# VH-VL binders against Rho GTPase-activating protein 19 (ARHGAP19): the designs that were tried, part 1

All scores and structures are predictions.

Target 1, 207 residues: Rho GTPase-activating protein 19 (ARHGAP19), of Gallus gallus (Chicken) (q5f3g0r98to304)
Amino acid sequence: MSLKRKEKGVVFGSPLTEEGIAQVSQLIEYLHKNLRAEGLFRVPGNSIRQQILKDALNSGTDIDLDSGEFHSNDVATLLKMFLGELPEPLLTHKHFHAHLKIADLTLFDEKGNKTSTPDKERQIEALQLLFLILPAPNRSLLKLLLDLLYQTAKKQDKNKMSAHNLALMFAPHILWPRNVTANDLQENITKLNNGVTFMIKHSQKLF
Structure headers, positions and changes below count from the first letter of each chain, unless a header shows other numbers; antibody chains are not in Kabat numbers.
F, E and O stand for the ipSAE by ESMFold2-Fast, ESMFold2 and OpenDDE, each averaged over both directions (binder to target, target to binder). V2 = 0.75 x the mean of E and O + 0.25 x the DockQ between their complexes.
Where letters were taken out, [cut] stands.
The coordinates of atoms that the task and the answers printed are left out; those that the model quotes come from them. Centres of patches stay.

## First folded at step 4 (VH-VL; from za3 with light chain S33E N35D G55D G97D S99Y)

Design z1
Fold by OpenDDE, look of step 4:
Structure z1 (fold): chain C 207 residues (1-207), chain A 118 residues (1-118), chain B 112 residues (1-112)
Amino acid sequence: as target 1 above (207 residues)
Amino acid sequence: EVQLVQSGAEVKKPGESLKISCKGSGYSFTSYWIEWVRQMPGKGLEWMGEIYPGDSDTKYEKNFKGQVTISADKSISTAYLQWSSLKASDTAMYYCARQEWDYYFDYWGQGTLVTVSS
Amino acid sequence: EIVLTQSPGTLSLSPGERATLSCRSSQSLVYSEGDTYLHWYQQKPGQAPRLLIYDASSRATGIPDRFSGSGSGTDFTLTISRLEPEDFAVYYCQQYDSYPLTFGGGTKVEIK
């Protein structure tokens, strides 16, 4: 369920709250209606328009996203920005290592033998469990986000954004620990991106 | 439980219009492409086109483009296939199906038999 | 368009026998993400098609282990290790590597 309430108290860079989710939800809802833009979430929007939106969200001012004043790229970029400015990634620091292990675990069959084909069902189950132990606000926003990204990817013929492309855009914000450089994560970057790609592709089964 | 339920069999004459339906339930209707597949009597499966109910983006196979119209009403989780003027050659079973991520059809409607005869 | 050629057109076998169905693609079905968009469907007489195998080798939910898919590139195979009476049906391969989506012509597995 999308949260439609507009409440004050949302601040970029602050811990995730229900109020924050409600405010961000309107961006997500808008984007669901505007998935055709080429390079959605990749192509940056207008920085001035983004700042206007950000200020409005921070102040709790009503936003009319359907006014025509804003482009989908503005909203998309702002959503990424919001996620990136959270004190910790959406999947939290706590479960980072668990996510790193999931891909490895799924390369083994039920008998414990290594397989060339990952067990998708096992991976889904593992993610379901991890998501259950997320903080409620994080889980809620994650569901909304992954659904959005799923639908975006399914429109890749129009927007040219595959699940993998989207994962590249969002993995640093939702999964990577804060204050870690790409070099520090070099060995795990592929795994992390593949993990997020998987989450996007199978988002409808994860909650 | 995911289900696709199609409208009942149709008997029509050439030149008549027809609109058949496919109702989805048990999943987010707007998040999955709906496919239409034709099967003429005693023949194989033919992909006709698809629609994404979330924004009504529609794609047609070239031979069906302009011959049929695919649409959807997301408010009632229903997809449609329609003809403005039926031909005898349109006699066939028509299936709707849900497309999963990897482009396979994991759920199918029961089919709608359309018979067009003078 | 990608043409899928299934062979044989008809396969006459008895219960208990092994069935081997071929699906050949006019183009390699390789996707950048490593997915193989070749799928198999079973259609029993008077019924809608049912997903049997997806991604060339993965069994759909509820599909018995006597069904298996294999292959890569342009050549794919559906195998029924031991035919059961309920397995006599028409089998279709399908690709969605590129538009338009296409089906093979089907292989009818009938009772000898």
Scores: ipSAE 0.204, ipTM 0.732, lowest interface PAE 2.4, mean pLDDT 90
Fold by ESMFold2, look of step 4:
Structure z1 (fold): chain C 207 residues (1-207), chain A 118 residues (1-118), chain B 112 residues (1-112)
Amino acid sequence: as target 1 above (207 residues)
Amino acid sequence: EVQLVQSGAEVKKPGESLKISCKGSGYSFTSYWIEWVRQMPGKGLEWMGEIYPGDSDTKYEKNFKGQVTISADKSISTAYLQWSSLKASDTAMYYCARQEWDYYFDYWGQGTLVTVSS
Amino acid sequence: EIVLTQSPGTLSLSPGERATLSCRSSQSLVYSEGDTYLHWYQQKPGQAPRLLIYDASSRATGIPDRFSGSGSGTDFTLTISRLEPEDFAVYYCQQYDSYPLTFGGGTKVEIK
């Protein structure tokens, strides 16, 4: 695979484009070959190798990820870094509270009272609709990302990363409010993590 | 609709080989573990092993390891359970099942009865 | 290997009665953050097993609310609040806290 770009430009910290997706897709493709790495996405890579790879992506330098120069943890950390450095979260600012509400959908009993039982079918339907209205590049990358995390979680006996653990690692990199306060983040972090866990577990039904 | 359709009943003699199949439809076959479960006549359920068809990663229960082969052909969405030399003690019903999450089996094949007798 | 012991082996009951089935694990069944990977299946004669309850207490899709699961650690219970004629079957518990995955020996619920 090649990370070379048509023109030199900044990939990290820039708005998401189809070209940026092409760059990140190469990282995701590489990671699909390395799902058995213990602690994938939790164990940090080497900071020097990560900076080399980041500089190469930003400059359009041709990098062969299969060369053996990089470890899977380097690439995994770089993927999280790319997502977290987007000017707007992958799931967008305007949908932040929608995701919190979806995570709180529960069944109602015969008397019409809200229960504590999650309404899985309504949550899937709501997420399907929400994903359809994402900008096209966001939807495309989200599909690739959630499939990667789904496949990682299916190998949790090898890599020790459950869907929940992956949600803990990725939620802060893909969804945050426009004006974050410490209290708002703490108050909502459980719902956010549960929502991302749900997206990972049900990703096969969401697109 | 998600379905697992297994191959038909088999009547075999000791020493013969056998390969039974489990065809998945209505879902992404390569994205779910497929489990194999034995039920001997009048007995309970025994987990035999599993395969992830996307990359053919397999795991076996220790007493079945080396006694059977679990495989898959993802191009035709089919998992297999295979014996190179059947024994009379292999007489049983064999189920395939799909693992959803948390290691529970949400869809089961109809079963394949294997009878091994002289 | 985790051994699941189901009791009783056979429950002889009439329609309308409450059935209480026990599954005891040889080791505590805990996963990270308190999740419990203990599941219940129903099997009627000549049929494949059917998932009833997953994660100790969650009802599978399409399962009537007369079925409920409870318990934690080593002791788990399947309850059928009011037996219907179609509920006379064998019930198995299953765990996967570590390899290998194991099933209980089953409890047969039969008509008295």
Scores: ipSAE 0.571, ipTM 0.825, lowest interface PAE 2.2, mean pLDDT 88

## First folded at step 6 (VH-VL; from z6 with heavy chain G54D)

Design y3
Fold by ESMFold2, look of step 6:
Structure y3 (fold): chain C 207 residues (1-207), chain A 118 residues (1-118), chain B 112 residues (1-112)
Amino acid sequence: as target 1 above (207 residues)
Amino acid sequence: EVQLVQSGAEVKKPGESLKISCKGSGYSFTSYWIEWVRQMPGKGLEWMGEIYPDDSDTKYEKNFKGQVTISADKSISTAYLQWSSLKASDTAMYYCARQEWDYYFDYWGQGTLVTVSS
Amino acid sequence: EIVLTQSPGTLSLSPGERATLSCRSSQSLVYSEGNTYLHWYQQKPGQAPRLLIYEVSNRFSGIPDRFSGSGSGTDFTLTISRLEPEDFAVYYCMQGTHYPLTFGGGTKVEIK
């Protein structure tokens, strides 16, 4: 789909607006039509073509994504960059530790030890509540994103990207602490990845 | 609430055609792969193939490719398994199942017994 | 294609006993870091299979905690810590890492 907006604006690095979501939604719509690309979201696109797309989005220059000038990996990388360059993560700073706690809601084995198996009902309930209190633009974009990742993972036989693989690629771009440190990231990265994996797999029940 | 209901048992002769059905309810039918599994009398389970009803993306095990047709009608939440010319060796129980994630099958139909004899 | 070899073929036990069922794959079932697509199903006579364990060790919803799975790579185990009367059935492992999807030959757990 071509980008018809000629309005000069800053998309990357700016707070989410309805207009910004509309622009990014065109990337998401394109990717829904291109789910068969091997390594989608993992294999980087071409850095020069990505910069062209980024500049066009920031300037409002008309771009036809279906023209054949760009590879799906260019668009996929650009979507990750948009999310990671937001002033605040899509899932917000203030809920960082809530997401860690939710991801830790797992079943116990016969001996009473925690397992890695999610407590599906408890995690769904907690995430439903957490998503309801997101700012409206964040919730809207999150729904679009998780539906895209759900469908990408359902085509794993073609693109080779499991829900877990997608979570590894997206978690650092949508959720980080207000004061990012190496210790916070390393200590909690497995829980964050597991939490995002769960969000992808159960996205249809979270909204 | 999630249910897969299959069509009834069939008794056929070699050379006849047959189409059996699997109707899903209680979930978003188009968003899950539907699997077909054969169980020959007294034997184990064999994966035959699968379909994603949203776009009819279909995959077959090599020995069933060209021998059966897997299809779906998403408007009535129904998947199908179909033979154009049955053989006696097609005598078996046929299950449909839903793949939730990671290639595991969480809900199964009750099975359709197909008997092909002269 | 991947061959899953289950052993024993038949396991004759009494209620209250521990059952240990083996599933061995002809190739590694690791799909990627963090994903091993080995699953276990139970089938009672005249019934459809029922999912017990997914991805090696995860109990499916509603499955009692006496069922557990373990293993890695090519060697996998289903354990029933204390058999109940309802557990006498055939158990199948299944792999989804490599197309075509394949099942093991089954282990029948029967009453002694």
Scores: ipSAE 0.799, ipTM 0.903, lowest interface PAE 0.9, mean pLDDT 91
Fold by OpenDDE, look of step 8:
Structure y3 (fold): chain C 207 residues (1-207), chain A 118 residues (1-118), chain B 112 residues (1-112)
Amino acid sequence: as target 1 above (207 residues)
Amino acid sequence: EVQLVQSGAEVKKPGESLKISCKGSGYSFTSYWIEWVRQMPGKGLEWMGEIYPDDSDTKYEKNFKGQVTISADKSISTAYLQWSSLKASDTAMYYCARQEWDYYFDYWGQGTLVTVSS
Amino acid sequence: EIVLTQSPGTLSLSPGERATLSCRSSQSLVYSEGNTYLHWYQQKPGQAPRLLIYEVSNRFSGIPDRFSGSGSGTDFTLTISRLEPEDFAVYYCMQGTHYPLTFGGGTKVEIK
């Protein structure tokens, strides 16, 4: 029984695996070094270069991201593409409603009435717990991603990408159910985006 | 546990140089801004400036710009505040603090007392 | 720069009493995204400041329920519902909405 060589490559559109995460980690590591590009994750890269990278990742071919052949926007767009092509959002379909509830956590007044002020501490705690029950690959990639986005947002003066802007770019891939349109989520889209914004901002406390 | 530990009290003369330190632990040092706050004797808190240790991006309050230098060594999770030439008016307690995303200082060093006298 | 004015300068109260501290901003502290970055700190003699309340009304971890924050725009209040002996200290408001970051002048809560 020929031990099928664990394909070292990541396959776009396939379920998330540890091997896939390892490959994607290369992209993330590269991006950590290249966060200054204006509009990172917003500005699309070159489609040809992206395809080259995608093919290399799918085939398990070694990629030299430091060769100068690729731009940060190429890598950033590819990462986003990878996440978008996952069978389910990174936070899975299972926990979608939980995230909606977390977003609605608010402080209580002295009388025990609900206020309009978000309870950030409770939100953090709830997210911490929720992330513990994520599949291991999802959790791992989420951590890497949120760290990346966190650092990106911290450099918003340079790259012009706020946590909110980044959330707008990634929320569909991180949190939105598949096969739903923005119209389907119209009532909750702001909440979901804000949720991801919150995750980015507080990412250092969530794992 | 998140901790910021500052260097010990300093007694200096006018004209001397000084560099005090703030070491962070228990968290990702490169992921949070470090703030410096001055408190003159019997006075309130004054924001001096901040540094992001990852890339050493630095911001100063206008009155402190050029008067002090804020730096960091991320390899040892340490931020610094330094003077090239101290003045008697620099006598104060100096605090470092970690800035959370929402611009509050959630953890503080114990402070470094700097006394400048002839 | 944003000027934060705290009042009163000194508040003399007894243990068990309610303390109300005011912080007024020279301009709105509402950030473009809707957040208000007004925070409260406590400083005891010989100690570093400690975060009490962040973003107007959120208690920091480990802060007792007797501490609460409220307000909007330019007017903010820190309330200590029932003063404990350990609550006698100086309280500072701070804004993080605009650079440079600024502190209020502080309110000293002292024992009557």
Scores: ipSAE 0.397, ipTM 0.806, lowest interface PAE 1.5, mean pLDDT 93

## First folded at step 9 (VH-VL; from w3 with heavy chain K59R, light chain Y35K)

Design u6
Fold by ESMFold2, fold request of step 14:
Structure u6 (fold): chain C 207 residues (1-207), chain A 118 residues (1-118), chain B 112 residues (1-112)
Amino acid sequence: as target 1 above (207 residues)
Amino acid sequence: EVQLVQSGAEVKKPGESLKISCKGSGYSFTSYWIEWVRQMPGKGLEWMGEIYPDDSDTRYEKNFKGQVTISADKSISTAYLQWSSLKASDTAMYYCARQEWDYYFDYWGQGTLVTVSS
Amino acid sequence: EIVLTQSPGTLSLSPGERATLSCRSSQSLLHSEGKTYLHWYQQKPGQAPRLLIYEVSNRFSGIPDRFSGSGSGTDFTLTISRLEPEDFAVYYCMQGTHYPLTFGGGTKVEIK
């Protein structure tokens, strides 16, 4: 696809823009070609190579990710850093509590007790609606991200990263509350991780 | 509706080649592993291997590796199981199935009966 | 390679009776993530298999309540609480915790 123009600018730590999505999409595209790396997104890359790559992306320098200079873990760590350094989480502060409530939509057993098994139909419907309300740039990047994580999890026999593992690694980088307390994290982290796990596993139905 | 439709029964002689097909519909074909399972006459189920159609990544059970070829054409949502030279011992029912998640097979094709005899 | 041993080979019962099918694995099926990828399939004569139970004890969509699964580690059980005429079939366990994926030898449930 041809772009109207190529813009140089700072992408890390800045609000999400079309240029920022285009830059991050290069990382995502590279990672789609490297899904076999063991511990992808869990094992950190080399900090020096990560900083070189980060600086190059911020300066608009064209980087050949397939050159052999970078390990897939460098690129994977950088993607997480980009998401976590956004001024507002990808899933937005506004929807934090909605995500908690959606993750709590679970089935009941024969005795009427609530289980930990997701109510697939209700969660899919709720997430579809919530994603429609998301700002357009956020929704676009979220689609790219969840597709990448879906494909990563489909190769878990090689990379050792299940959908749950990926959720553990990504949830804190894409969703956090405006006023964070340590107690709130402990009380909600399981629901958030389960919610992101569900998003990854069912991403094909959410957009 | 998710469906896997396999090609029809085959009657072959030893030494002949064969390619049987499994066409997926009603879902995103490229985003799910397709499994191949053999069932010898009167016997149980044997996993043969699998393919991820998006990139044609494959896994083979060791006794089938080199004995069959698993492939896919994602443009027509079809996976294939192929022999270059059939043996009488290849007489069996062959199923394709879709892996949903966590290594379970949620939809199965109807099976293709392959009979190899002189 | 993981060997799944199913017993009995044949289970002869009448409708309304309880069927208990065993699947024993040569190694633990507990994956490092805490999941156990042990699944059960039903195959009726002349038909393809269909999924009954996934991950030890979860009934697949549309599977009647009379089917239940249990077990852990190396020992697993499929239970049919009250056999119906349509339940006379062959049942296979399958594991996905370790490559290659493997099936048990099957248990045929037939009328007495």
Scores: ipSAE 0.724, ipTM 0.871, lowest interface PAE 1.5, mean pLDDT 90
Fold by OpenDDE, fold request of step 14:
Structure u6 (fold): chain C 207 residues (1-207), chain A 118 residues (1-118), chain B 112 residues (1-112)
Amino acid sequence: as target 1 above (207 residues)
Amino acid sequence: EVQLVQSGAEVKKPGESLKISCKGSGYSFTSYWIEWVRQMPGKGLEWMGEIYPDDSDTRYEKNFKGQVTISADKSISTAYLQWSSLKASDTAMYYCARQEWDYYFDYWGQGTLVTVSS
Amino acid sequence: EIVLTQSPGTLSLSPGERATLSCRSSQSLLHSEGKTYLHWYQQKPGQAPRLLIYEVSNRFSGIPDRFSGSGSGTDFTLTISRLEPEDFAVYYCMQGTHYPLTFGGGTKVEIK
């Protein structure tokens, strides 16, 4: 999905808007073509190159990502940075508790009996509903991001990034409340990470 | 609805080339591996190989490597299985299937019967 | 490659009876990610296989509750609690934990 640029302006650190998504979409598009780098989204890029890209995005300056000047790790790290600098996680603060309950809820069958394994179909349905009540910009970016992470994970033989590894990298930006430490989340960290892992794996069915 | 539709039955002679097709619909074709499975007459299922249509990444079972070519055209959501030179031993039903993330085949084509005889 | 051995080769039963099918793997099917990718398929004469059970014990969409899967490591079982006339078919187990992907030899459930 290609988003056309609507307006040029500051994007990093600002609330998520359609204009902001349009600016960031070029990074996502570039990454879709460059998913083979080992440790993509884990290995940091060059800080100078990242700053150049960040400045260009903030100013609305045209960037030629195909010039060879930038590495996939630069772009990947910048995308994470963008998500991390949002005022709230991509899934917002509002739905955090709902996401925490999904894992527990899916351990029950239709009759209310506890199961040994989560019901994947029920989990998918629950996520579909939660995504429908997201703000439009959040939902749009989430779709783009999860698709990107899905494709990245599909290439794990090359880039060595599993869905779980990617979830570890992105869960703080996607789902964790702001100003919360790992210690604050305690046992919920695993649930949250598993939740994001599930989102990545089943992204093609969630929208 | 997810569907895989395969090309029709083929009757060939030894030495002839053949390319059969599997067309996917009702889902993102570039987001799922397509699997090829052989079933010889009266025998069990044999995994041949797979292709990821997004980038045409391909994997083969060792006995089929070099014996067949798996390809895809993502523009028309179609995967292919082809032989450069058929043998009588290639007589079989060939299935394509979609692989879900957890490595199970959730949707199957109807199969293509290939008969190779002199 | 992983060898899956299914037993028995043929199971002769009457409608209403319980069917128990075994699939044994030459190696553990527990993946490093903590999942076991053992799946069951049904194939009726003249038809393509269809997915019954995925990941040992999960029924695929539309599969009746009389079908159940269990097991761990190297030993797996497909159970049909009460055979219906339409259940007489060949059943295959498949593993996706290790490449190459492999199928069992199949168990034919036939009417007695």
Scores: ipSAE 0.855, ipTM 0.922, lowest interface PAE 0.6, mean pLDDT 94
Fold by ESMFold2, fold request of step 14:
Structure u6 (fold): chain C 207 residues (1-207), chain A 118 residues (1-118), chain B 112 residues (1-112)
Amino acid sequence: as target 1 above (207 residues)
Amino acid sequence: EVQLVQSGAEVKKPGESLKISCKGSGYSFTSYWIEWVRQMPGKGLEWMGEIYPDDSDTRYEKNFKGQVTISADKSISTAYLQWSSLKASDTAMYYCARQEWDYYFDYWGQGTLVTVSS
Amino acid sequence: EIVLTQSPGTLSLSPGERATLSCRSSQSLLHSEGKTYLHWYQQKPGQAPRLLIYEVSNRFSGIPDRFSGSGSGTDFTLTISRLEPEDFAVYYCMQGTHYPLTFGGGTKVEIK
């Protein structure tokens, strides 16, 4: 069976496809085996090694990530780059405001004041609904991504990356509006980060 | 209903081995660290260590490392604490507890009393 | 290793009185992510501990509102506004900001 070369850029910067997910899954699998790296997803990798990986993924060539040639930070940075370069965010433009509203579902204290504590039951139910109506490729990749971030956060004592830290790093790469005012973005960034934090912490219940 | 059920009380001699268990039910066992806590007679609580049952990753407090073994069998939702050679000073109540996020222990087992005497 | 010093060691009070329990940490418990992982547990005689308060001031599910927590940095307080008969127990603080996880020595709240 002959393997044809892919065109330059067919994976990065292109709409999400089954083949793109297959290529990115190699990165995710490698990262599952390297969760102890301090600052994973925060500390940048080497730009030269990253470009080598990016070119290989775009051409469809097999990469041996276990060779020792690449550092976990190279792979982690490339995963963020792939997500941020999608023409539409993984969570879709259509659901941007729904995510804002879900993140705002918080508990009230006995005095009737709204707290910052998530209403866990309501947020889980709402996210389950939104995830069911995502395009199938988006839902599939989202599960792989959230499972990875969940396991990363479970080892935060070693890698120093809490669910909140991971949300700060990933939210801008998976959810952004078609258009937004400066005030709208400023007012919403905390809700978006809290929403992604919640998705990471509860990912096992969302699919 | 979330439960952590520990094995029954043990009476042992110095030098004997022992393995006690903690079985979780009513929740996703692999999603929680299992914590082990010692309480010597009349004394306070001491964290001994923990295990993440999904991959058996462990953490030990320094004075217990090499003195006990923490393990888990996720197929039966059970964590274990074991000694290869008990000492009289191991006489204590041993609790298991679970931790999902933010380092608090929300549910505890009932405890296993271990008595080591001649 | 973080040492948590609880005071007083024993607090002898009558039902209806206010109990104030202190927990002092040898180092700040503010984690780099901005949370403070200081928790409180209650242990009644012959029973396992149970969680009362997590992250300084959040009551766990089912815990009566007479229990409250406060503090920051190195100094933390558990308050029981009006003691009920079932509140006579030993109370432990615990920190998770720094490994290894450590407990305070406990404060016994007993009937005077």
Scores: ipSAE 0.707, ipTM 0.870, lowest interface PAE 1.5, mean pLDDT 90
Fold by OpenDDE, look of step 10:
Structure u6 (fold): chain C 207 residues (1-207), chain A 118 residues (1-118), chain B 112 residues (1-112)
Amino acid sequence: as target 1 above (207 residues)
Amino acid sequence: EVQLVQSGAEVKKPGESLKISCKGSGYSFTSYWIEWVRQMPGKGLEWMGEIYPDDSDTRYEKNFKGQVTISADKSISTAYLQWSSLKASDTAMYYCARQEWDYYFDYWGQGTLVTVSS
Amino acid sequence: EIVLTQSPGTLSLSPGERATLSCRSSQSLLHSEGKTYLHWYQQKPGQAPRLLIYEVSNRFSGIPDRFSGSGSGTDFTLTISRLEPEDFAVYYCMQGTHYPLTFGGGTKVEIK
């Protein structure tokens, strides 16, 4: 579901609002039409063009993304930037440990025995529940984002971006606590990335 | 509930054209690959090809490439398999299926029996 | 293409017996992502196939515990611990690791 654009611009680095999401949604919509670029979300765009877009979004100025002035990598990088500049990750600080627990709990069967592979259905159910208790703006944007990443990964034969690759790119922004280094999370990095990978792959079932 | 409903049985003559359908419901039709599988009488399953309804990206097994056309109309959540000129050897059951992310077919249509005889 | 060879072609058993079905791949089915996309389907006469096991060992929703899958690399097994009357059917393995997607020839489990 695309959110209708409102008059006020989005402010990078500010708390997420419905209005902000509406503004950012135009980037997501554009990207949905341009998913074939190799290394989408990995290859950086042009910093000048990104700044132009960022300024326009911050000021609430209308942007014509279809003018040909911007490349998909510009828009993709800007979207990542926006997520990275949020005061807290999209999945919130509050739920960080919950995500870690989900990863662990899904490795157990109904009898409490450890399994070699996570139970997908249980994991889906757990995530569904967790997403229901997200702030409304966060949940809305998460849905849009995961849909986008899902579609991107579905075209990995073209853009070379698997769900796992995308998870590597986005996990630091949407799941990792702020002001933490990779070294601090070393023991959990794989778990977190796998979790985001799972979210991308199964995004169509999570909301 | 996820469902794939296929068009009814077809009886055709060699040389005739045919288009059979597979309609998806209960899920985002544009977000899952639709697979076509042939099963000749008394034989096993054969993967024919697939389509991604969102952009109509298609893949064919080499033996079916040029022999059939896979298409989709996302506006009505329907995938198609068509022949321009049927052969007797095209007599088979044809299934559509939804491909989950991990490349398994989790939901299947009921199948369309195509009989081609003089 | 990957060739999946299923054995035996026909397995004649009685209800209550254990069924062991083999699926061998001409190449490793381990994907670069670290997953093995070998799946098992059941097809009863006059019906469409249904998914039983995905990714070697995971039971699909609604599949009874008597069905289990195992294996790695090129050798895979579907086991039915205790055959029920409704389990007499044809079973197919399928690989999704490499394109084109391919099915095994199937194993028919029939009543002895």
Scores: ipSAE 0.546, ipTM 0.849, lowest interface PAE 1.2, mean pLDDT 93

